# VH-VL binders against q9umr5, part 61

Target 1, 268 residues: q9umr5
Amino acid sequence: SYKPVIVVHGLFDSSYSFRHLLEYINETHPGTVVTVLDLFDGRESLRPLWEQVQGFREAVVPIMAKAPQGVHLICYSQGGLVCRALLSVMDDHNVDSFISLSSPQMGQYGDTDYLKWLFPTSMRSNLYRICYSPWGQEFSICNYWHDPHHDDLYLNASSFLALINGERDHPNATVWRKNFLRVGHLVLIGGPDDGVITPWQSSFFGFYDANETVLEMEEQLVYLRDSFGLKTLLARGAIVRCPMAGISHTAWHSNRTLYETCIEPWLS

## First folded at step 18 (VH-VL)

Design pn124
Fold by OpenDDE, second read of step 19:
Structure pn124 (fold): chain C 268 residues (1-268), chain A 122 residues (1-122), chain B 112 residues (1-112)
Amino acid sequence: as target 1 above (268 residues)
Amino acid sequence: QVQLVQSGAEVKKPGSSVKVSCKASGGTFSDYAISWVRQAPGQGLEYLGYIIPIFGTARYNEKFKGRVTITADKSTSTAYMELSSLRSEDTAVYYCARGSYDSTGYEPFDYWGQGTMVTVSS
Amino acid sequence: DVVMTQSPLSLPVTLGQPASISCRSSQSLVYSDGNTYLYWFQQRPGQSPRRLIYKVSNRDSGVPDRFSGSGSGTDFTLKISRVEAEDVGVYYCMQGTSWPFTFGQGTKLEIK
């Protein structure tokens, strides 16, 4: 029998968005128990990410307990960060494949059409003002806002991303790294035509330097320092990178070719 | 100069709802936190919640158990606070306040509205 | 929730004399960025509150220099070097470090 699949949605999203994914899984892996977690939907997805992590933890624990052979996680967009944090705080998770589906794993610093709609002002240049404050950090978007021009503020004020990345010292860094390393495979999915994740390489732990030059995962301090286990995972062949062009952000979970190429191989 | 102008006094019956408005003028609206604070007669200040309009949702004090709804209309630069299932203990002056930015960063409560008296009585 | 405790709750003062208000938090108000988000507000009779101090010791524009804020961690103080008649009102401390943000009980300053 196939291992259960747990799906975590993204910002302003809901379980309904994954109807096609469910269809694909049912067709290719009949009998798979797929649970799309219907938590923090819509505007509730703006709640602090640590709060979301706790809620999702409560939901996945009983599922994992019933699946001693392990489970797979498919986590979309913001959900990918939630899942990474989840795996960092859980010392007893049994996740075989963690599939990060177009997630801003290294943060967001975008001024895309999608974000402009949400933020009519010069968000890219000014969002740090509110986000790197106690008031801003109560919203999920600010929890992974990563302004390369205000690195000091990011490192000190980010209450989520900087911590799970181990970019700021904290007493749980070693334990979180150990927990995260329990994952069998980390499958990173994203692409240049996403239009939302900015830079799109963030889905692969790439990100801007101070000059807004995109550096790859292996050039990041978090990798070089192995602060949360990326270097270790890569060394043991546990990281899979699956880039795909021609896919918009809202289509990652509804593209058959993407599913067959990047998701299905890791469902067992 | 930034000004916050609130709607007028309200008299409500228990179990009803009240919606107070706060119109901001003299600056931008979307990237500032608008906070709502109330003060019962002769009592101190209590934080209800706040909204950052660009995010489209508010952060609430859980003490109110979902009775408070804070919204913002960016087109009119107006924030709203709605309190449902009103009780006598909800009788208070309700204030809106807005933050500002300086060289030290973001700071809330730089500007205050004039307050709106809400009286809940049978 | 973080509890803010002010003392005294009532403060009668002679004109021209100094005044001091204490504010204690139930936990440290130092945020991850190293700042301490402690605020002081003044509310004169019949008026809206007014921010006097932000981040422990920064005085707002228009606030007389006779007002000063100090403290660290969990203990904070607002001082008025020479009380004037216009200083009559209630003073509140507030923490903005941990949600939900909370106010002290208030200190009522009166002239003897």
Scores: ipSAE 0.924, ipTM 0.968, lowest interface PAE 0.5, mean pLDDT 95
Fold by OpenDDE, look of step 22:
Order: sequence, then C-alpha cells, then structure tokens
Structure pn124 (fold): chain C 268 residues (1-268), chain A 122 residues (1-122), chain B 112 residues (1-112)
Amino acid sequence: as target 1 above (268 residues)
Amino acid sequence: QVQLVQSGAEVKKPGSSVKVSCKASGGTFSDYAISWVRQAPGQGLEYLGYIIPIFGTARYNEKFKGRVTITADKSTSTAYMELSSLRSEDTAVYYCARGSYDSTGYEPFDYWGQGTMVTVSS
Amino acid sequence: DVVMTQSPLSLPVTLGQPASISCRSSQSLVYSDGNTYLYWFQQRPGQSPRRLIYKVSNRDSGVPDRFSGSGSGTDFTLKISRVEAEDVGVYYCMQGTSWPFTFGQGTKLEIK
C-alpha cells in the first residue's frame, strides 16, 4: 500500500485549495490516505509560526504513529516553512518525502503584485522596522521576512527563520539538524512565474545578497556551514530540485503537469 | 503631530457587546502597531491586544478567551476594539495607543488616545 | 506569562526629595536582538498614560532629565532626582519582550 500523505496549506489558505491535488493522488495512487490539515486557516495563518508548528505537530503525530513505514509531507507556500521546522523539532518523525511546494524556504522579501496589496513598495523597504521587533515577530509574515539590507537585524531579531536555518546560534541547533536529516528526500518545487515568492529562488534556498543579486543554494552560508543539513542532504542525493515555469503561486497544487513531474514520483 | 481620537463613553448591559474606535491622524497608519489597553476604576493597566493594520489581523491576550476583536480600516486610519459578552468587571477606561519609529527601531506606545469609558451595568 | 512586580505600591515623597521605584520581572527581558524591552509609563490623575522611558534607560522627548531608568535582566529602577508637584500620579513598568506583554501593578506617587 501507499504511504499516507499529509498536506499542509499556506498563508490565507485552507484545505479546500487542495481538492485537485487529492483527485490527482487518488487517481494515480489509489488507496492512498491523504490528510489535508485544516489548522490555522485564513487569517489564523498569520499567527506565530512556532505556534503553528506546535499545532501541526499535534496533528501529525497520530498519523505518523499509525504509519510505521513512513509518511509523505506536501507543504505549500508558508506551510513549507512550518513543515521544515516541524521536522527539525521532531526527533522521531518518519517522513520519507518532504515536498516543499513553492515555499519561501530562504525567506521572503517580495514586491510582487500578489503582495502589493499587503506590502506596498514603500512599506516593503521599511517593513524591517516593525518585523524585527517583538511586536512584529508575533506574526508569521515577519517570522520569515528576510531583509537583505538589514542582515544584522534579521539575524538577531528573527525568531523563526534565522533559528531553523541555524544562522543564529542556539542550544537546539545540533539536535534540529539531526532531526531534519531524518528525512528521506527533500523535494524543492518552485518557479520563475510564481509571482508571490520573492525571489522565486527562495523555494530552492536561493536568496538576495546585499545588492539584491540572487545567489543559489550552494552559495548560501547555511549551505556552506551545513547549519541545518542542506549540504549533507545534497551529498547523499536526498535533495531534488524541480523548477517549473508557467505556474502562478495559487496553481502549484492544482496543476496536473506539475503534479506528474514534480510530486507524483515521490509518493511511492 | 500624531493624534489618536477615540469614540465616546459607552453604557452597556451585561451580555451585550461594545465597539470602541480609535482614529489616527497626523501620520501613516498601516505599519504601526495599535495597542489596546484597559484600566478598571482604581486598578492598573491591562494589555488586551494589538493590530498591525498592514497585516490585517491582531494579536490577542488569551486571557480574554476570544471575547476581544481588534480590527483596522486602513482607508479611514481607524482601529476598532470590540468586546463581547460584557461583564460588570469589563467596566473600565479603554485606551488605544500607537508606536513610532526612530533611528534605533520601532517603539510602541508613543501616542495615546484620550480613553473611552465603558460601563457595564444591569 | 511574565509577571512584573513593582515596589513600593505607594510612594509618599516630600517635595524636592528623590524617589525610586523598583520593577522586577519573573524572567529575563533581554530579547534575541540584545535589547531589553522594558518601559516606564506615567499616568497623572485624570489623564492617559504617558511613556517616560523605553528600553530601560532611554528618556522620551519632553521628559525632564530628573527622570532616569536603569537596570538589566530582571531588575529595573525608575528614579526621580527631585520630585515636583507635577510628578504626582501612578507609574507603571511594562515588558515588551514576551507576549502577552504585561504591566506592573503600578506605584502611586504622592506628596507628603
């Protein structure tokens, strides 16, 4: 039988968004038990990410316990960060494939049309002021806001991304790395036409330098230092990069071609 | 230059709801935390929650168990605090306050409203 | 929740004499960025609270230099070098390091 699939949604999202994905999985892998977790839906997705991690952990633990052979995680957008953190804090998870579906894995510094209603350009450049404060860090958006022009503030004030990345020293860094490395495969999915994740390479752990030049994963300090296990995973052939053009952010979970190319191969 | 003007005093029955407004003027609105604090007669200050309007949602003190709803209208630069299932112990002056930015970062509670007295009585 | 404990709760002072208010937190108020988000507020009779000090020792604009804040970790102090009549009111400390952010009980300063 197929391993159970657990789906975690993104910002301002809900389980309803994954109805097509469910259909695809049922069609191609009949009998698969798919659980789309309806936690922190809608505006509740703005709650602190660590709170979300705890909530989702409580939901996945029973599922994992019933699946001794392992489970697959499909985590969309913000959910990808939640899942990465989840796998970092769980010393007994049994995740075979962790599928990061267009997630800002290296953070967000966006100015796309999708986010402009939330973050006007003028505010985007100044969002660091509120985000890198105790008041800002109580919102999920700020938990992975990565301002390349204020790296010191990011490193010191980010209460989530900087920690799960091991960019700031903390007592759990070694253990989190060990836990995360339990994953069988890390499947990174994203693309240039996403329109939300900024830069889109963040889905592949690429990100801006101080001049807003996008550097790839292998150029990032988190990789070079193997701070949470990326270098180790790559070395063992456990990282799969699946870029795809022509897909908007809200379509990653409903595109059949994307599913067949980037998701389905890792559900066996 | 920045001013916070709150709505007028309210008298409510137990079990009803009250919605207090806080209009900001003299500056931008969306990227500041607007905090709500209350003070019962002769008592200290209690933090209810705050909203950062650009995010569209608030952070709440769980002590109130979901009775507090804080919202913001960016078009009118107005924040709102609604308290439901009112009790006599909810009788208090309710304050809104806004933060500011300086060269060192963000600091809350730089500006205060005049307060709104809410009386809950049968 | 972080508990903020002020002492004394009542502070009678003679005009021209110094005053000192203590604020203790149940846990360290040092944030990840190295800052300590401890605030002092003044509330005069019949008025809204007013921020006096932010981040332990930074005095707000318009606040007389006779007010000073100090401390670190879990122990903080607000001092008034020479109490004036206009200083009558209730003073509150507040922590902004851990949600929910919390106030001390308040210290009522009165003139003897």
Scores: ipSAE 0.924, ipTM 0.968, lowest interface PAE 0.5, mean pLDDT 95
Fold by ESMFold2, look of step 21:
Structure pn124 (fold): chain C 268 residues (1-268), chain A 122 residues (1-122), chain B 112 residues (1-112)
Amino acid sequence: as target 1 above (268 residues)
Amino acid sequence: QVQLVQSGAEVKKPGSSVKVSCKASGGTFSDYAISWVRQAPGQGLEYLGYIIPIFGTARYNEKFKGRVTITADKSTSTAYMELSSLRSEDTAVYYCARGSYDSTGYEPFDYWGQGTMVTVSS
Amino acid sequence: DVVMTQSPLSLPVTLGQPASISCRSSQSLVYSDGNTYLYWFQQRPGQSPRRLIYKVSNRDSGVPDRFSGSGSGTDFTLKISRVEAEDVGVYYCMQGTSWPFTFGQGTKLEIK
């Protein structure tokens, strides 16, 4: 029998979006209990990420309790940030594979065709003004907005991303790192044709410097200082990088080749 | 010069709903918090919630969640507040307000609408 | 929710004399960015509220310099150095640090 799989959706999303992923899992791993969490759907996905983390935590506890040998997480887009926070705050999680499916793990800095109805073209350079305020931080997009030209504001005003990345000191940093390190594998999935995650390397813990040059994971301070365990995980061989070209943001969970290459091997 | 003009006074029966509009002119609209605040007769101010129109969704005071809906139409620069299942204690003046940006960052409530009296009576 | 407590609730003042309004929050209003999101509003009779002071001590444009705000942490004060007839109305503090953002009960300023 296979470990249960828990699926966490992204921004403006719902559980129905994962019907093809469910079909693939059923074909390759018959009998696997798959739960697609039906929380914070649609516009509710803009609620503060800490509220979402609390709600998803309550939903995953009974699933994990019924599976003492472990569970897997498949977490899409914004959902990958929710899942990473879960791994940090849960002293008792039993996650084996954390599969991060095109998630903005180091943040987002971009207006994209996927979200163009939300953001006028000029908004990217100005969004920091409201995002780095208490009014903006009440919305999930602002919780992981990362303006590389105002990194000091990000570091001080972010109520979510700067904390779970260990970029700002806080009393729980040691405990969160310890909890995160109990994951068996961190599977990072994304690609250059995503069209939404900006830079797309954020899905691999890469991000812009002040000149908008992408620094890879191993060049990031959070990695070098091992602030939440990335360096330790990489040294254990627990980080799997699975980039794939030719996949748009809405297609990650409906591409069979992506599933077979990047997801299937980790659903033990 | 920014102006917020609200819809006119309304008289409603208990159990019905009301939708108040707030039209902005003289400035940008979509990247500010548009807040809704009410004031019952002889009482203080109560924050209902706010919308940042570019996000297309609102943040609600949990006290009013389930009864209040805040929306915005960017094409007309108009925000709306709808309150359902009206009760006598919902009798109040309802204000919309918009923030601004200054040297110290984002600041709420720089511009206020004229207020809309909503009376709930049987 | 953060509770904002104003005192006094009623403030009769002689024209030309100073006035002081206190506002206390149930928890610190210092946000992670070092700012204190504490605001003061004036509501004259029959009018909409008007912002006077933002972030503790910053006077809005067109607000007379006889108005000043001060305080830190949980304790804040609005002062009027010389009360004028136009200052009659209700004054509210508001916190913008922790959602839901909340107002004090109001202080009604009256001329004796």
Scores: ipSAE 0.817, ipTM 0.914, lowest interface PAE 0.9, mean pLDDT 91

Design pn128
Fold by OpenDDE, second read of step 19:
Structure pn128 (fold): chain C 268 residues (1-268), chain A 122 residues (1-122), chain B 112 residues (1-112)
Amino acid sequence: as target 1 above (268 residues)
Amino acid sequence: QVQLVQSGAEVKKPGSSVKVSCKASGGTFSDYAISWVRQAPGQGLEYLGYIIPIFGTARYNEKFKGRVTITADKSTSTAYMELSSLRSEDTAVYYCARGSYDSTGYEPFDYWGQGTMVTVSS
Amino acid sequence: DVVMTQSPLSLPVTLGQPASISCRSSQSLVYSDGNTYLYWFQQRPGQSPRRLIYKVSNRDSGVPDRFSGSGSGTDFTLKISRVEAEDVGVYYCMQGIKWPFTFGQGTKLEIK
């Protein structure tokens, strides 16, 4: 029998977005119990990410308990950050494959057409002002807003991303790293034609430096310092990078080729 | 200068809903938090919630158990606060307020509306 | 929720004399960025509230220098060096560190 699959949606999403993914899984892995968690849907996805983490934790604990052999997580977009945090705070999770599906794992600093209504050109440069405040941090978007030009503010005010990345010292950093390292495989999926995740390399833990030059995962301080276990995971062959071009952000969960190439191999 | 102008006084029956508007002028609208605070007669201030218009959703005080809905229309620079299932204890002056940016960052409640009296009576 | 406790609740003051209002929070108001998110508001009779102080000690524009804020952690104070007639009203402290953001009960300043 196949391990259960838990699906966590992204910003402004719902379980309905994953109907094709469910179809693919059912077709290729019949009998798989797939649970798409209908929590924090739509506008509720703007709630603080830690709140979401707690909600999702309550939902996944029973599923994990019934699956002693382990489960797989497919976490899309913002959901990928939720899942990473989930795995960091859970000392008893049994996740075999953590599939990060086009997630801004290293944060977001984008002005894309998709988010233009949220982040007009003028806003990208100024969003740090509201986001790096207590008022801004009550919204999920701000929880992983990573302004490369205001690194100090990010490090000090980010109440979510900076913490789960271990970029800011906190008393749980060691434990969270330990917990996260329980994952069997970290499957990172993304691509240059995403159009939302900015930079798209964020899905692979790449990100802008102060000059907005994209650095790779291995060049990131979080990797170099192994602050939450990326270096360790890579060393033991537990990180899988699956880049794919020609896929827009809203199509990652509904593309058959992507599924077969990047998702399906890790559902066994 | 930034001004917040609220809608007029309301008299409502218990169980009904009220929607108060707050129109901002004299500045940008989308990237400031608009807060709603109420004050019952002779009482203190109570935070209902706030919205950052660019995000399209509000943060609510759970004390109100979902009775409050805060929205914003960026095209008209107007924020709204709707309170449903009105009770006598909801009788209060309702204020909107907007934040501002300074050299230290974002600060809320720099500008206040004139207040809207909402009376709930049988 | 963070509880904000003001004292006194009633403050009769003679004109020209100093006034002091205390505000205590049930938890630290120091944010991860090192700032302390404590605010003071003034509400004159029949008027909307007005922000006087932000982040413990920063005066807003137009606020007379006779107003000063101080404190740290969980204990804060608003001082008026020389009370004037226009200072009559209710003063509120507010925390902005944890949602829901909460106000103190208010301190009513009156002239004796």
Scores: ipSAE 0.924, ipTM 0.965, lowest interface PAE 0.5, mean pLDDT 95

Design pn13
Fold by OpenDDE, look of step 20:
Structure pn13 (fold): chain C 268 residues (1-268), chain A 122 residues (1-122), chain B 112 residues (1-112)
Amino acid sequence: as target 1 above (268 residues)
Amino acid sequence: QVQLVQSGAEVKKPGSSVKVSCKASGGTFSGYAISWVRQAPGQGLEYLGYIIPIFGTARYNEKFKGRVTITADKSTSTAYMELSSLRSEDTAVYYCARGSYDSTGYEPFDYWGQGTMVTVSS
Amino acid sequence: DVVMTQSPLSLPVTLGQPASISCRSSQSLVYSDGNTYLYWFQQRPGQSPRRLIYKVSNRDSGVPDRFSGSGSGTDFTLKISRVEAEDVGVYYCMQGTKWPFTFGQGTKLEIK
């Protein structure tokens, strides 16, 4: 039988968003038990990510316990960060494939149409002011806001991303790295036409430098220092990168071609 | 010169709801946290929650067990605080406050509304 | 929740004399960024609260220099070097480091 699949949604999402994904899985892997976790939906997805991690942990623990052969995680957008953190804090997870579906794994910073409706352009460049404060860090968006022009504030004020990345020293860094390395495969999915994740390479652990030049995963300090295990995972062939063009952010979970190419191979 | 102007005093019955408004003028609105704090007669200050309008949602003090709803209308630069299932102990002056930015970062509670007295009595 | 404990709760002071209010937190208020988000508010009779001090020791604009904040970690102090009649009111400390943000009980400053 196929390993159970656990799905974690993104910002402002709900389980309903994954109806097509469920269909694809059912068609290609009949009998697969798929659980779309219906937690922190809609506006609740703006709650602090650590709170979400705890909630999702409580939900996945019993699922994992009933699946001794392992489970697969499909984590979409913001959910990908939640899942990465989840795998970092769980010393006994049994995740075979961790599929990061268009997730801002290296953070978010940019002026996209998705952000334009939230606040004016002039405010975007100043989001660090509120985000890198206790008041801002109570919202998930700020938990992975990564302003390349204010790296010092990011490193010091980020209560989530900087920690799971091991960019800021903390007493659990070694253990979290060990835990995360338990994953069988890390499947990174994203693409240039996403329109939300900025830069889109963040889905592959690429990100801006201080000049807003996008650097690849292998150029990132977190990789070079292997702060949470990326270098180790790559070395043992456990990282899969699946870029795909022509897919908007809200379509990653509802594209058959994407599913067959980037997701399905890792559900067996 | 930012000003916060709150709605007028309210008298409510137990079990009903009250919605207090806080209109900001003299500055931008979306990028600041608007906090709601209440003060029962002769008592101290209690933090209810706050909203950052650009995010469209609020952070709540769980002490109120979901009775508080904080919203913001960016088009009118107005924040709202609704308290449901009112009890006599909810009788208090309710304040809104807004933060500001300075060279040291973001600081809340730089500006305060005049307060809104809410009386809950049968 | 972080408990903020002020002392004294009542503070009668002679005009021109100094005053000191203590605020203790149940845990460290040092945030990850190294800042300590401890605030002092003044509430005069019949008025809205007013922020006096932010981040332990920074005075807001318009706040007289006779007000000063100090402290670190879990122990903080608001001092008034020379109490004036306009200083009558209730003073609150507040922590903004850990949600939910919490206030002290308040210290009522009165003139003897």
Scores: ipSAE 0.928, ipTM 0.968, lowest interface PAE 0.5, mean pLDDT 95

